# VH-VL binders against Laminin subunit gamma-3 (Lamc3): the designs that were tried, part 6

Target 1, 177 residues: Laminin subunit gamma-3 (Lamc3), of Mus musculus (Mouse) (q9r0b6r508to684)
Amino acid sequence: HIRSDFRHGAGGWQIRSMGVSKRPLQWSQSGLLLGLRGGEELSAPKKFLGDQRLSYGQPVILTLQVPPGGSPPPIQLRLEGAGLALSLRPSSLPSPQDTRQPRRVQLQFLLQETSEEAESPLPTFHFQRLLSNLTALSIWTSGQGPGHSGQVLLCEVQLTSAWPQRELAPPASWVET

## First folded at step 1 (VH-VL)

Design o08 (framework fv_oberotatug)
Fold by ESMFold2-Fast, scan of step 1:
Structure o08 (fold): chain C 177 residues (1-177), chain A 126 residues (1-126), chain B 107 residues (1-107)
Amino acid sequence: as target 1 above (177 residues)
Amino acid sequence: EVQLVESGGGLVKPGGSLRLSCAASGFTFTNAWMSWVRQAPGKGLEWVGRIKSKTDGGTTDYAAPVQGRFTISRDDSKNTLYLQMNSLKTEDTAVYYCTTVDSGYDWLEPYYFDYWGQGTLVTVSS
Amino acid sequence: DVQMTQSPSSLSASVGDRVTITCRASQSISRYLSWYQQRPGKAPNLLIYAASSLQSGVPSRFSGSGSGTDFTLTISTLQPEDFATYYCQQSYSTPLTFGQGTKVEIK
């Protein structure tokens, strides 16, 4: 799995507007201040890009810290690759919580060719082509400036892969046939 | 270059009313959550209440001693915060500070007051 | 309500001294703690937020530490302008609450 937990900095994430790098991120030990302005998007570093076909049908998970009395903003995940672009909405909404205290919520975005905004999804072969050479993965909010409940901390981003990896143990010193 | 300027303080009798104003400049007031904090002469700081930005619902929260007596409101077109104080008591005598949380800061997880006004004195006595 | 208790209530120090102020919360507040400085006759000024993050423009001699219920503010080398009252504040839960203050005065 590919993760950014922001414990040691912004981890290569950057604010962009119309494809151009824009202003510095507000960072803390807890995460990035999401607070995007109109036309801005938060763009992922290289480790989230390239051939991501193994993530087809798997979620991108965003962990947010929401202030007392706040709510998660209407967040979209934008994917670009091979001259194609697709915006995804969260697969589910978090449950209501006690608003007197800060709270942590997760948003999941399934990497599939369907989009809540689009009447017609991309054909599967076009979406696979997009994932074969992902050139941008971005977080944005549509039509909102700071203050539209868009002032939350982004604590973690995880791109889930269907292919397991062997983490710790090296191969056994002998093998059976 | 953020500035908060309080006004409207003065001498008032117990049971009376007074309205404080806070004029804000140098930041996007519309996006900011605003608070009032008071300090009785020779005493510590006490949070009075807050108002959220309009886009975050414009709701208010109050400390128990002032709940039902004080009302916080805002006028985003004039970049001004208000505190309407009713049924004033002698223990409400204090310097009242206007404070803000600018949307440009990491205040969301740890809420803090990044800017303060100079304060305005309210004296409640007969 | 979360109650904040500072220790000591006052201390006497000389320029060049290392000063430590402690703040205790009645329940765990994670790192939702800020420190403020108030010079005589002036409004408070933010020094530290999120228990340990230094506010822009604040001298590096100020530092904060702690999490949960126990927090400290340290001034590594006291300067003449540091003679002031210091307050901790929790933002974990409403109502927001301050400690009673610690006065740092000239020895």
Scores: ipSAE 0.000, ipTM 0.491, lowest interface PAE 12.8, mean pLDDT 80

Design o09 (framework fv_oberotatug)
Fold by ESMFold2-Fast, scan of step 1:
Structure o09 (fold): chain C 177 residues (1-177), chain A 124 residues (1-124), chain B 107 residues (1-107)
Amino acid sequence: as target 1 above (177 residues)
Amino acid sequence: EVQLVESGGGLVKPGGSLRLSCAASGFTFSNAWMSWVRQAPGKGLEWVGRIKSKSDGGTTDYAAPVQGRFTISRDDSKNTLYLQMNSLKTEDTAVYYCTTSPKYYYTSGAFDIWGQGTLVTVSS
Amino acid sequence: DVQMTQSPSSLSASVGDRVTITCRASQSIDTYLSWYQQRPGKAPNLLIYAASSLQSGVPSRFSGSGSGTDFTLTISTLQPEDFATYYCQQSYDYPFTFGQGTKVEIK
């Protein structure tokens, strides 16, 4: 599995506006503060990109920490590759809760050409082409709800691969002596 | 510009009642979670309670010392927040502030916008 | 209830000084901590939210750090308008609670 747990920093995630503007992320040991402004996306580092066809039909799981009495913001996952783009909504919503303490919430996004009610589902062939060279994987909100995005922390992002499993790590530099 | 203005404070006897109002302007009041925070003379800040927007359920939460005696309500048509205080005690003597979070932080309890405060004195 | 304790209760400082104020929670509150400034006779002003996030319009000489139980507010170069009382506040659990305040006085 490919994973960002933010234990040691933002892990290469960046806020982008139209792919070119860059704003600093606010990080803590508990995660990244999700405070996206209109037109901003939180963009994944390179380890989530490239040939991700083994992830077809598998979930991307976002783990959020939500403040007391809050709800998770309306988050969408945006995929870009091979000149194509697709936005996905969560495949399953957590049970509605109103609680007094902060809680962890998981949002699951299936990497499929669409869930029901999508605007323009991609044909399977085009979606496979998109996954063969994923150039962006981004988190964004589809609209402004009343003040729910503040102090929500992104604690983990996991991209699940079908069997066989893989771990992505930077190649070590070997110097012969 | 964004503004909160409290009114209704004054002198009241122990066991009495008083209603405070907070008039909001310059932002969309109906979307805001609103809180009351008080400060006894020469003392620190104490959270009294809050009310969620109607779209978020319109529910209220209170600190233990005021639970059962104070009621927070809102009238979105008038952009006004209320605090109904019953069975007042001398320990309720304080400046009462109306507060709200920035729009993107309403659920967090971080208070960006504050009124000027209104003094409530409970004394015989 | 989550109890918030500030140190020191008061301090004396001169313009240009670096000032550090500490806040301790009785249990872990992650980063659900805000810092406020209250000048005499005025309502409080939000300085920092989520432990380390600077509120819009607040001068960059203010910074916050910490997570879990121990938090710090730092003023890098104290200005005349910074002589005030500072409060930390947790929003992790109900009821929301404030520290007792730290008064920054002229030396």
Scores: ipSAE 0.000, ipTM 0.486, lowest interface PAE 14.2, mean pLDDT 80

Design o10 (framework fv_oberotatug)
Fold by ESMFold2-Fast, scan of step 1:
Structure o10 (fold): chain C 177 residues (1-177), chain A 128 residues (1-128), chain B 107 residues (1-107)
Amino acid sequence: as target 1 above (177 residues)
Amino acid sequence: EVQLVESGGGLVKPGGSLRLSCAASGFTFSEAWMSWVRQAPGKGLEWVGRIKSKTDGGTTDYAAPVQGRFTISRDDSKNTLYLQMNSLKTEDTAVYYCTTDTYDYVWGSYEPSAFDIWGQGTLVTVSS
Amino acid sequence: DVQMTQSPSSLSASVGDRVTITCRASQSISSYLSWYQQRPGKAPNLLIYAASSLQSGVPSRFSGSGSGTDFTLTISTLQPEDFATYYCQQSYSTPWTFGQGTKVEIK
């Protein structure tokens, strides 16, 4: 599995905005502050990209830390590859926790070409083509309206692969010029 | 670069006092829980105590051997952790490490996960 | 207080050997156990947390297993840089307590 746990920093994650310079991320050992503005996406580092076909039908799992009285904003996962793009919504939300206390929640996004909540679903062949050369994996929110917390932390991102996981880079011992 | 650097160690007589400092850089110190861990010469590791972030109440906890004698404090404006040691005993002779104490909020309570960042240590020798 | 006991206290092994170190808690601590490596003259470094989760940057030859009271650290293929003392630590209840350490000496 491919994972970012943010224990030692932002791990190559970046705020991306369409045609605008990036903003710095706010990091702590508890995670990244997930305060995205309109048009901004939180973009994954290279280790989440490339050939991810072994992740077809498997979840991307986001772990969030939510403060007392807070709730996670509506979060979507955007995938780009092979000239295609698709936005996914969570497959399910965890059971409600006591909102008077801080809590950890997990959101799962199944990597599949269609769901009842997906916008512009893709045929299976096109989705597999997208996963064969993933060029972007990004987190964005549809809005941070009334009732949503501005202090939600992203604690972990896991990209699940069918066993065994593929390598993203050529072997370190391979040197040929 | 994430780093913890201890200072202030030295030789003191039994009954004396000493203050250790730990300078933090490369991470958001104000949100981190911090611990002190010591190691007597040729012996194993022993947890001394911790201090929570101000956001989580800023409270302190201590191991029984140092309770009432040692005080942990922090200055978030200087990114510095302190250990004030009073009424020192020969048994307090050790290398003192500054560490981050990561935690997780699960099921209505915080659960410390591990000591993941460590300083180089500073030697305190208590001898007559 | 939760007491942690490691076995063996020391061992000698050759490069390429499989090494197993055991840690026993005086009461159930679920999976709230971490393993640390301390090379001579150095500060400890975290290898494994939550009994079986490998810390980022730690070689895959290290693995942890167990739950409750009995835990194991395994080094599948010992390397020269693995000469060190290894400690387990429970984070189930304060005070946090460490095992007495296991010294791995390369033959």
Scores: ipSAE 0.000, ipTM 0.451, lowest interface PAE 18.6, mean pLDDT 79

Design o11 (framework fv_oberotatug)
Fold by ESMFold2-Fast, scan of step 1:
Formats: C-alpha cells, sequence, structure tokens
Structure o11 (fold): chain C 177 residues (1-177), chain A 128 residues (1-128), chain B 107 residues (1-107)
C-alpha cells in the first residue's frame, strides 16, 4: 500500500489552484489542516502516481480528524491520466457519530469507472488507460466555505493495491511457456 | 463531577506578590490544558494565560499586560494549577478564575474549542 | 490580536421575548467562538462552543450561528433565569479575547 501519514511533514503534498497561484500547507505531526479555498485542490506526491492498475477496484482511504460539532466537508477525489479525468465521491459514508466529541472519520473511494452520482461513467478500457499512467490524484471539496474545511485535519491517505501474491496463480509455469 | 477550586486570593499592596492555587478533581488533570481568566470589579472577562499538558510540551502563553510578571505552572501529582503573580499593580485587582480548555491535541500542538469548566473564582485586591 | 466587539452593551427584555446578541471579530476566526452566561455573583457558564454547538445540559432555547467574523447568540423565549451578562470569546489564536459583554436586564 502507498501511504502518507504526515508524521514527518507534508510528504510532498501541495495545494494547487488554477493558474500559477500557490499557498503553503498548514501542517502538524497529526496531519494537514484541510483549509481549501474555492478552486483549490490538495495534490498527491509522485509516489501516488504512475502505473496504478493494481489499485483497480481497491479503495483510496482518507482518515480525517473532525472537530466537535463539525462534519466532514463534501470531499471528492479527482484522478487524471492519459488525457482523461474522473471525479469520485466516497463509496461509503461514515456511520453516524456523536458530533459533540472530536472524532476520526474514514472515507473510502473505490477506484472504479462508475459512480453512484449517475455521472457519465468511463468505459473500462479508458479507465484502465487512466490508471496505467496516473498523472494527478487530488482531494478537493465542494464545501460551503472555510469554516468546517479549515478545521478538519487530513491524518492519513492510503492508496490500496491488490498484491500479486493474493491473485490467482498463473495457469502457466516457466516450464510450460 | 468536574470541580475547580481556587484559593490564595487576598489584599496585597502594589509591588507585592501573591500565589493562587486551583485544585482540580473529577477529570484527568494531567491531560488537560488549563487557563486563568480574570474579571475586574464591574468589568468584563480577560484571559490571563494558559499552560499546556506536559505531553504537549507544558508550554505557557500569556496576555501582554501580565507577560513577565505572572507565571503559570502545574503539579500533576497534586492535580493543582498555580498562578504566581509578581510586581502587582492596582490594575490587577480582579476575581481570578481557573478554567479547563476543551482541546483536541496533536502531539505538541492542539486546537482549543472553548473553556468548558470554571472554578468559583478568588478575589485579588491590589490597594494601598 | 483578534478584537471582539459585542453589541448591544445592554438590553432590556421581558420574559417570553426573543433576544439576539451579536459579536464581531476583527479578523476571521472560522468557527472558534464560544458564548458564556454569567449570572450575578457567579462564575461564567459555557452555553455554546464552536459557534453553534450547544453545551450538554444547556436549554434548547439557546442557539448560536455565524462563522468568520459575524456571530449571533439567540435566546428564543427568555426565562427569568436568563437575566444575566453574556460574553463571546474567540479561541482561534492566542491571546484569547472576549467581547465586552451584553447585560440582559428586566424591562
Amino acid sequence: as target 1 above (177 residues)
Amino acid sequence: EVQLVESGGGLVKPGGSLRLSCAASGFTFSNAWMSWVRQAPGKGLEWVGRIKSKTDGGTTDYAAPVQGRFTISRDDSKNTLYLQMNSLKTEDTAVYYCTTEYTVTYDSSGLTYTFDYWGQGTLVTVSS
Amino acid sequence: DVQMTQSPSSLSASVGDRVTITCRASQSISSYLSWYQQRPGKAPNLLIYYASSLQSGVPSRFSGSGSGTDFTLTISTLQPEDFATYYCQQSYSTPYTFGQGTKVEIK
């Protein structure tokens, strides 16, 4: 699995906006303060990019620290590769929690060509092309403003891969080829 | 039941010193960030300073009017918060409240949402 | 320093009235604002934290709203025990600062 736990810094994550504007990340050892403004995205470092076909059908997992009385902002994951782009919403919503307490929330985004939002899905072939050379993986919010987003910490990002050892053994051996 | 009990207030002359104590019970004191807030007679609330938990560095922050004259400390083995007040001025006359900070802590840092518990206060009068 | 301006400084009201108190920060404090009630001769009591979160045990007639720089405390149906002074406070940055207080008096 590819992980950013932000224990030793921002780990190469960057705030990007349209054009050339850039803002520094607010970091602590517990995570990045997820204070995104309109048009800004939090962009993943190189280790999350490239050939990610082993992640097909697997989740990207975001761990958030949410303040009391707060809710996670409406977070979306944006993927770009091979001239294609796709935005994904969480595949499962967090269970209801006591909002009076600070809490950790996990959001899962399945890396699939379809979404429950009834967006035009990508054909499987095109989605596989996108994953074969992922050029961007970004977190963004469609949220109301800086209030809730500015107080939510991103504590961990995990890109899950299906390990080759857990796949069905190839039918052919080196002797049979 | 969370309880904070202040003591040590009294009458002191300008230039004098006084030490306030706050005895805490009903919660894990060693994990709590603690503040002192004062209120001059007939006036509003004024934050004096705070001390973080030892696990978050045990550092202190002060309001400008008291910086260099007041010192906040804690004794976790006694569940007690202290305010050492030196070079007292007539402007320091106030009821002093001990408060807990409701924090979400992140290693040596944290976010404070509110002051959720308050003591009854102890009166300090600085007069000749 | 973040300065908190509270208005009005005092108001007269009757039991059953709807009361609104406002608080303005000199810069954006996101939602890091609390409201406290202080009855005469008593210590302050927390009512609302994180701009709109009701403290456990506080009656539902109290509500908070706002974000950024402008905040409001509302008491929907004033009760006899609500005649008190109310303070807003920002916890966004140190030094923590309070509004000047609003005294709610019997009309």
Scores: ipSAE 0.000, ipTM 0.490, lowest interface PAE 14.4, mean pLDDT 81

Design p01 (framework fv_ponezumab)
Fold by ESMFold2-Fast, scan of step 1:
Structure p01 (fold): chain C 177 residues (1-177), chain A 120 residues (1-120), chain B 112 residues (1-112)
Amino acid sequence: as target 1 above (177 residues)
Amino acid sequence: QVQLVQSGAEVKKPGASVKVSCKASGYTFTDYYIHWVRQAPGQGLEWMGRINPSGGSTKYAPRLQDRVTMTRDTSTSTVYMELSSLRSEDTAVYYCARDFEGSYLPFDYWGQGTTVTVSS
Amino acid sequence: DVVMTQSPLSLPVTLGQPASISCKSSQSLVYSDGNTYLNWFQQRPGQSPRRLIYKVSNRDSGVPDRFSGSGSGTDFTLKISRVEAEDVGVYYCMQGTHWPYTFGQGTRLEIK
């Protein structure tokens, strides 16, 4: 599993607009504030990128801390790679909980092209190409809708790989003999 | 703040087409599906179909698939529902309604309704 | 299509008394994610429908606690513990598990 838990900082995540870093992240020990504005996205560090074909059909799981009276915001996950792009909506929304207290909830995004929640679905071959050289994995959310008046924190992002676990690939950089 | 505002009442002849609009405001238009539901006088609710405003993908009720078309204009945050080959049994109040993440939290906000009367 | 059957279709109730509405689906409403997407809506005369309950038993924001939903699989119930005057209207169950979405026929709640 590739994971960001934000216990010691933002872990290389950045707020971007149109692919360019826009403004500083707000971080606490509990996570990153998802105070994204129109056109902004929260972009993953390099450890989530590159050859992610082993993650095909596996979930990306976001863990959120939701304030009292709040609900998970409408979040989308955007993938870019090999000149292709695809946006995904959550495939599973957590069961309702007592909204009077702060709570942690998880959103699951399945990395597959056949999801009805995919905004621009791709043929399987093209989706595999996208995953073979993932150049961006980004999160965005609207500032509108029910439950968006509160402060929502991103506490963890997990990208799952298929079993069995593979050995590390050779380094992308090497000294030529 | 969140509002779905529909176009005004229509009176049509059998065989005509009607196009009803639903203008969204107070939220990011592309983050929610919009569904259309109709209600004949004194009758229950009938789901007609939905559109994903982000990609424009649609799903229609099988019994209406050959007559209904849903489109959107992202520049005006408006969804359209066009019903062709109108019959008297299409006389109904037509509602648009918002849906979060497909089947999750469906129909949390509704438009005010558009009355369509089909009469010779 | 999934057929949603409500009973009764007409429900006269005395103010302050409990009311119960049943909803049965022709097939299981459990989705592949383990959730059951059964919802209840209220439509007051001349108004748009309002969601009361989602995912079987969860009250929407602002819905009084006298409303409760229960059930599993194919059999569901909406209960009002004590009916108030503002509760008059038509109540619909609706499934979001299978395409196309389908509604029950509606239950008209009237004060005696």
Scores: ipSAE 0.000, ipTM 0.470, lowest interface PAE 16.3, mean pLDDT 79

Design p02 (framework fv_ponezumab)
Fold by ESMFold2-Fast, scan of step 1:
Structure p02 (fold): chain C 177 residues (1-177), chain A 121 residues (1-121), chain B 112 residues (1-112)
Amino acid sequence: as target 1 above (177 residues)
Amino acid sequence: QVQLVQSGAEVKKPGASVKVSCKASGYTFTSYYIHWVRQAPGQGLEWMGRIDPSGGSTKYAPRLQDRVTMTRDTSTSTVYMELSSLRSEDTAVYYCARHEDYGWSYYFDYWGQGTTVTVSS
Amino acid sequence: DVVMTQSPLSLPVTLGQPASISCKSSQSLVHSDGNTYLNWFQQRPGQSPRRLIYKVSNRDSGVPDRFSGSGSGTDFTLKISRVEAEDVGVYYCMQGTHYPLTFGQGTRLEIK
């Protein structure tokens, strides 16, 4: 599996805008601040790109930390590759939780040419071509820009493969990279 | 260079309304919130509210929410603060101040020069 | 509303000596995003306020290193290691964690 956990920084993620200016990405050890304005996307580093056909039918999992009294914003996942583009909605919504506490929420996006709510799916052949040379994987939202009380942290992004990934030896060193 | 330039001094009678302007320059106007803070003579600072110039959304201090209105004009990069039903206790210097809210909040890095409003019979 | 209490309110200081201002909040200023939105402002006579410190301990651009902020939760301190004549003015702490935003009552620093 391909993973960003933001423990040591933004991990190559960046805010891209088709508009006037790019904003610095804000990071803490709790996660990446998901404060997107209109027209902005949070774009994945190169390790999420390229040939991702082994991820067909598998989820991209986003883990968010939501403030008390808040709710996850309407987040969509945008895929681009081989001259094609497709936006995916979450395939699963968060379970009900106590909104008085900060809480972790997971959103799953199945990497497939359609969802139960999709109106215009890509033909399977075209979707496979998109996954064979993924040039962008981005997080965006169609909602209004958040205010001070609306901060959501992105704690983890995982791109799942159909096949077992090589397991790394457990790190035991006190020196971290 | 970032600047916030406010309108000139006002003298009003009790019960009147006053509208103060704050013109922004030197940055992308819609990317920063603008807050209003006032200071009565010899007193401390009191927060009045803020506006998001992009969407026009506002938040007001509870004690002022029925008398304060904040608006903006994106074509002139100007925010306005209107205070109605003026009382002598509203005599103050009124400041606008910039707030970067890209997720982390960075309050009041630049301030206007202040607008003196005097409410007197 | 969050009450911000400063101490002392009047601070006479000899030139070159250190000065310290306390700011206490009636509830925690730690935001759910992990940040503490405690700011310090200086207002010189006849001037607009100027930000000195943001997020507890970060100095604004152009602010001399003799100014430092510290603290956590509900207890915060602004220190001036060596007071200079230009430091005369009123100092305010301000919390941005809870709406409505609130300021301390101000500490007037004077040279004597």
Scores: ipSAE 0.000, ipTM 0.483, lowest interface PAE 14.0, mean pLDDT 81

Design p03 (framework fv_ponezumab)
Fold by ESMFold2-Fast, scan of step 1:
Structure p03 (fold): chain C 177 residues (1-177), chain A 122 residues (1-122), chain B 112 residues (1-112)
Amino acid sequence: as target 1 above (177 residues)
Amino acid sequence: QVQLVQSGAEVKKPGASVKVSCKASGYTFTGYYIHWVRQAPGQGLEWMGRINPNSGDTKYAPRLQDRVTMTRDTSTSTVYMELSSLRSEDTAVYYCARGPYEYDSSGLFDYWGQGTTVTVSS
Amino acid sequence: DVVMTQSPLSLPVTLGQPASISCKSSQSLVYSDGNTYLNWFQQRPGQSPRRLIYEVSNRDSGVPDRFSGSGSGTDFTLKISRVEAEDVGVYYCMQGTDWPFTFGQGTRLEIK
């Protein structure tokens, strides 16, 4: 698995926007402040990029810390690669919880070609091409939710694979000889 | 190691439906298409369609799309092919075969099931 | 649909002699990713088809060196350098470039 737990810093994550300047991230030992403005997205470091085909059909898991009386903003995961882009919504929304206390919420995003926003699903070929050379993995919001969206912390991001990432194996021809 | 095991032979009346299963083992079920190919007695091979076991997405041969349905159960790593409104011309051996996604070119139809004979007779 | 045409349809051959099967497609099999999805299958009597060659010239594991594939665009060839008794069966070319996937008519290889 690939993971960012933010215990020792922002871990290479960056706020990107369509503007001239990029905003600095606010970090704490509890996580990154997920205060995104219009047109901004939180972009993953290089360890989440490249050939991610082993993650096909597997979840990207975001762990959030939500303050009392707050709610998470509508969060989407944006993937870009090989000239293609796709936005994914959570595969399931978190169950209603007691909002009087700070709470941790997990959102799961299945890495598949289906999207609620798409009029038609992407062909599997196109999605596999996107995953073969992932150039961006970003967290963004479609708008501010009710409550304290600006006080929600991103505590962990995990990119899951069907099999643990292995060291480079020799090609079959070397094994057979 | 990699195996595709199909259900047993079926004999059906014209107008009935048949449902053939294909159980996969020895690999990640959601990482590959499963295709269905049939062969009438003494004839060549005809592609019927494919299913993506991860998404459930299907693509059928145009001449069969009104009668064929492909489904999967990821908990049992099994693909099903159901053909309705059976006619004598549907008498064939039905094969499932594994295929990679198009850009991930380790080739097509690298493993096949043993085949299921379906006979349609009055 | 892409039409796949094989020649010959019947191929009697003497043990130890070479054999050659031609496959022609009605349009180019080069896909948008630059790969050519032309495959060759062998079907022995009473058995499931077995893939011999994928993407024109790549042999599957366990396929003897005497089998080789070649070609480009619309013209492809499967060659067997020295036919053995176990080679009896029907050989099919198949294109995976366009949906629906299509097969040639098959070439029946028999020992004379």
Scores: ipSAE 0.000, ipTM 0.494, lowest interface PAE 13.6, mean pLDDT 81

Design p04 (framework fv_ponezumab)
Fold by ESMFold2-Fast, scan of step 1:
Structure p04 (fold): chain C 177 residues (1-177), chain A 122 residues (1-122), chain B 112 residues (1-112)
Amino acid sequence: as target 1 above (177 residues)
Amino acid sequence: QVQLVQSGAEVKKPGASVKVSCKASGYTFTEYYIHWVRQAPGQGLEWMGRINPSGGYTKYAPRLQDRVTMTRDTSTSTVYMELSSLRSEDTAVYYCARVGSYFDEWSAFDIWGQGTTVTVSS
Amino acid sequence: DVVMTQSPLSLPVTLGQPASISCKSSQSLVYSDGNTYLNWFQQRPGQSPRRLIYKVSNRDSGVPDRFSGSGSGTDFTLKISRVEAEDVGVYYCMQATHWPYTFGQGTRLEIK
């Protein structure tokens, strides 16, 4: 699986506005401060790009750290590839949690062409083309930043691949040597 | 001043097509969606579809998608809504309306055009 | 499609008295992000609709404090604490959680 955990820095993520790198990221050991303005996006490094067809139907997972009384800003995931673009909304509700404490929230985005999650749903063949040469993967907000919803940090981004998986080797009991 | 200004009234025969324009001013055209909503005489509001002017991406109401086409011209900050194969039940006032940012399309319409009356009669 | 049902269809109110409009949806309007995309619009005679409320309870800039929205899931209410002459018109609820977007049939507010 491909992931950024921001332990050693911004990891190649950049704030862009209209395709141009605009502002320095604010980073800490806890993550990246989300403070995106209208028209700004947080763009993924190359390791999330290229042929991602094995991620079809799999989630992109964002982990956020939310302060007491705070709420995650509205977040979209934008995908670009092969001259096509698609924006996705989270496919699951943030977990209900005690808002009196700092907490971690996960947002999941399914990589599929559904009309309820997609801004402009694509025919399956076009979505497969987009995933075959992913040229951008970006995080957007509605212009409500941490200053209005408290200081929200992006702690992790994970892109899941279906198969082959190498983490689970056959148990030793299945291998006789 | 933020404004949406629509084209003038149209009278069409059944089977014809109509193309209504909506010109935006006073804001960055590509940062806001434009939605189309119609209202038949004495009736309620019906959502028709929307366009994202930045990429030209559209989403139409399912029962209208075979007849409706939305386009934009970024050089003139204008959105167009074309409805084909007109029927008497298409007689309505047609409105364009602005929705801010990506998540605001899920919230509401904040600025509306003045409306364009389209009459379909034999 | 999500069906939005308003009641009453006609609402005669005495000036200075409160008014209440109900809106019910055929499906939950809670989106996957935890927000509920239920909006209220006012249409005065001969005018374009005007947004009053977004996301159930948030008033638009310039909308008087006497308007308030409330509700959750499938049941929503628009309240006017003291009706004024300028409030005459048709009020619509609208959902933007599910495609296609759908409106209620409208409630006509009249002074009696």
Scores: ipSAE 0.000, ipTM 0.471, lowest interface PAE 14.3, mean pLDDT 79

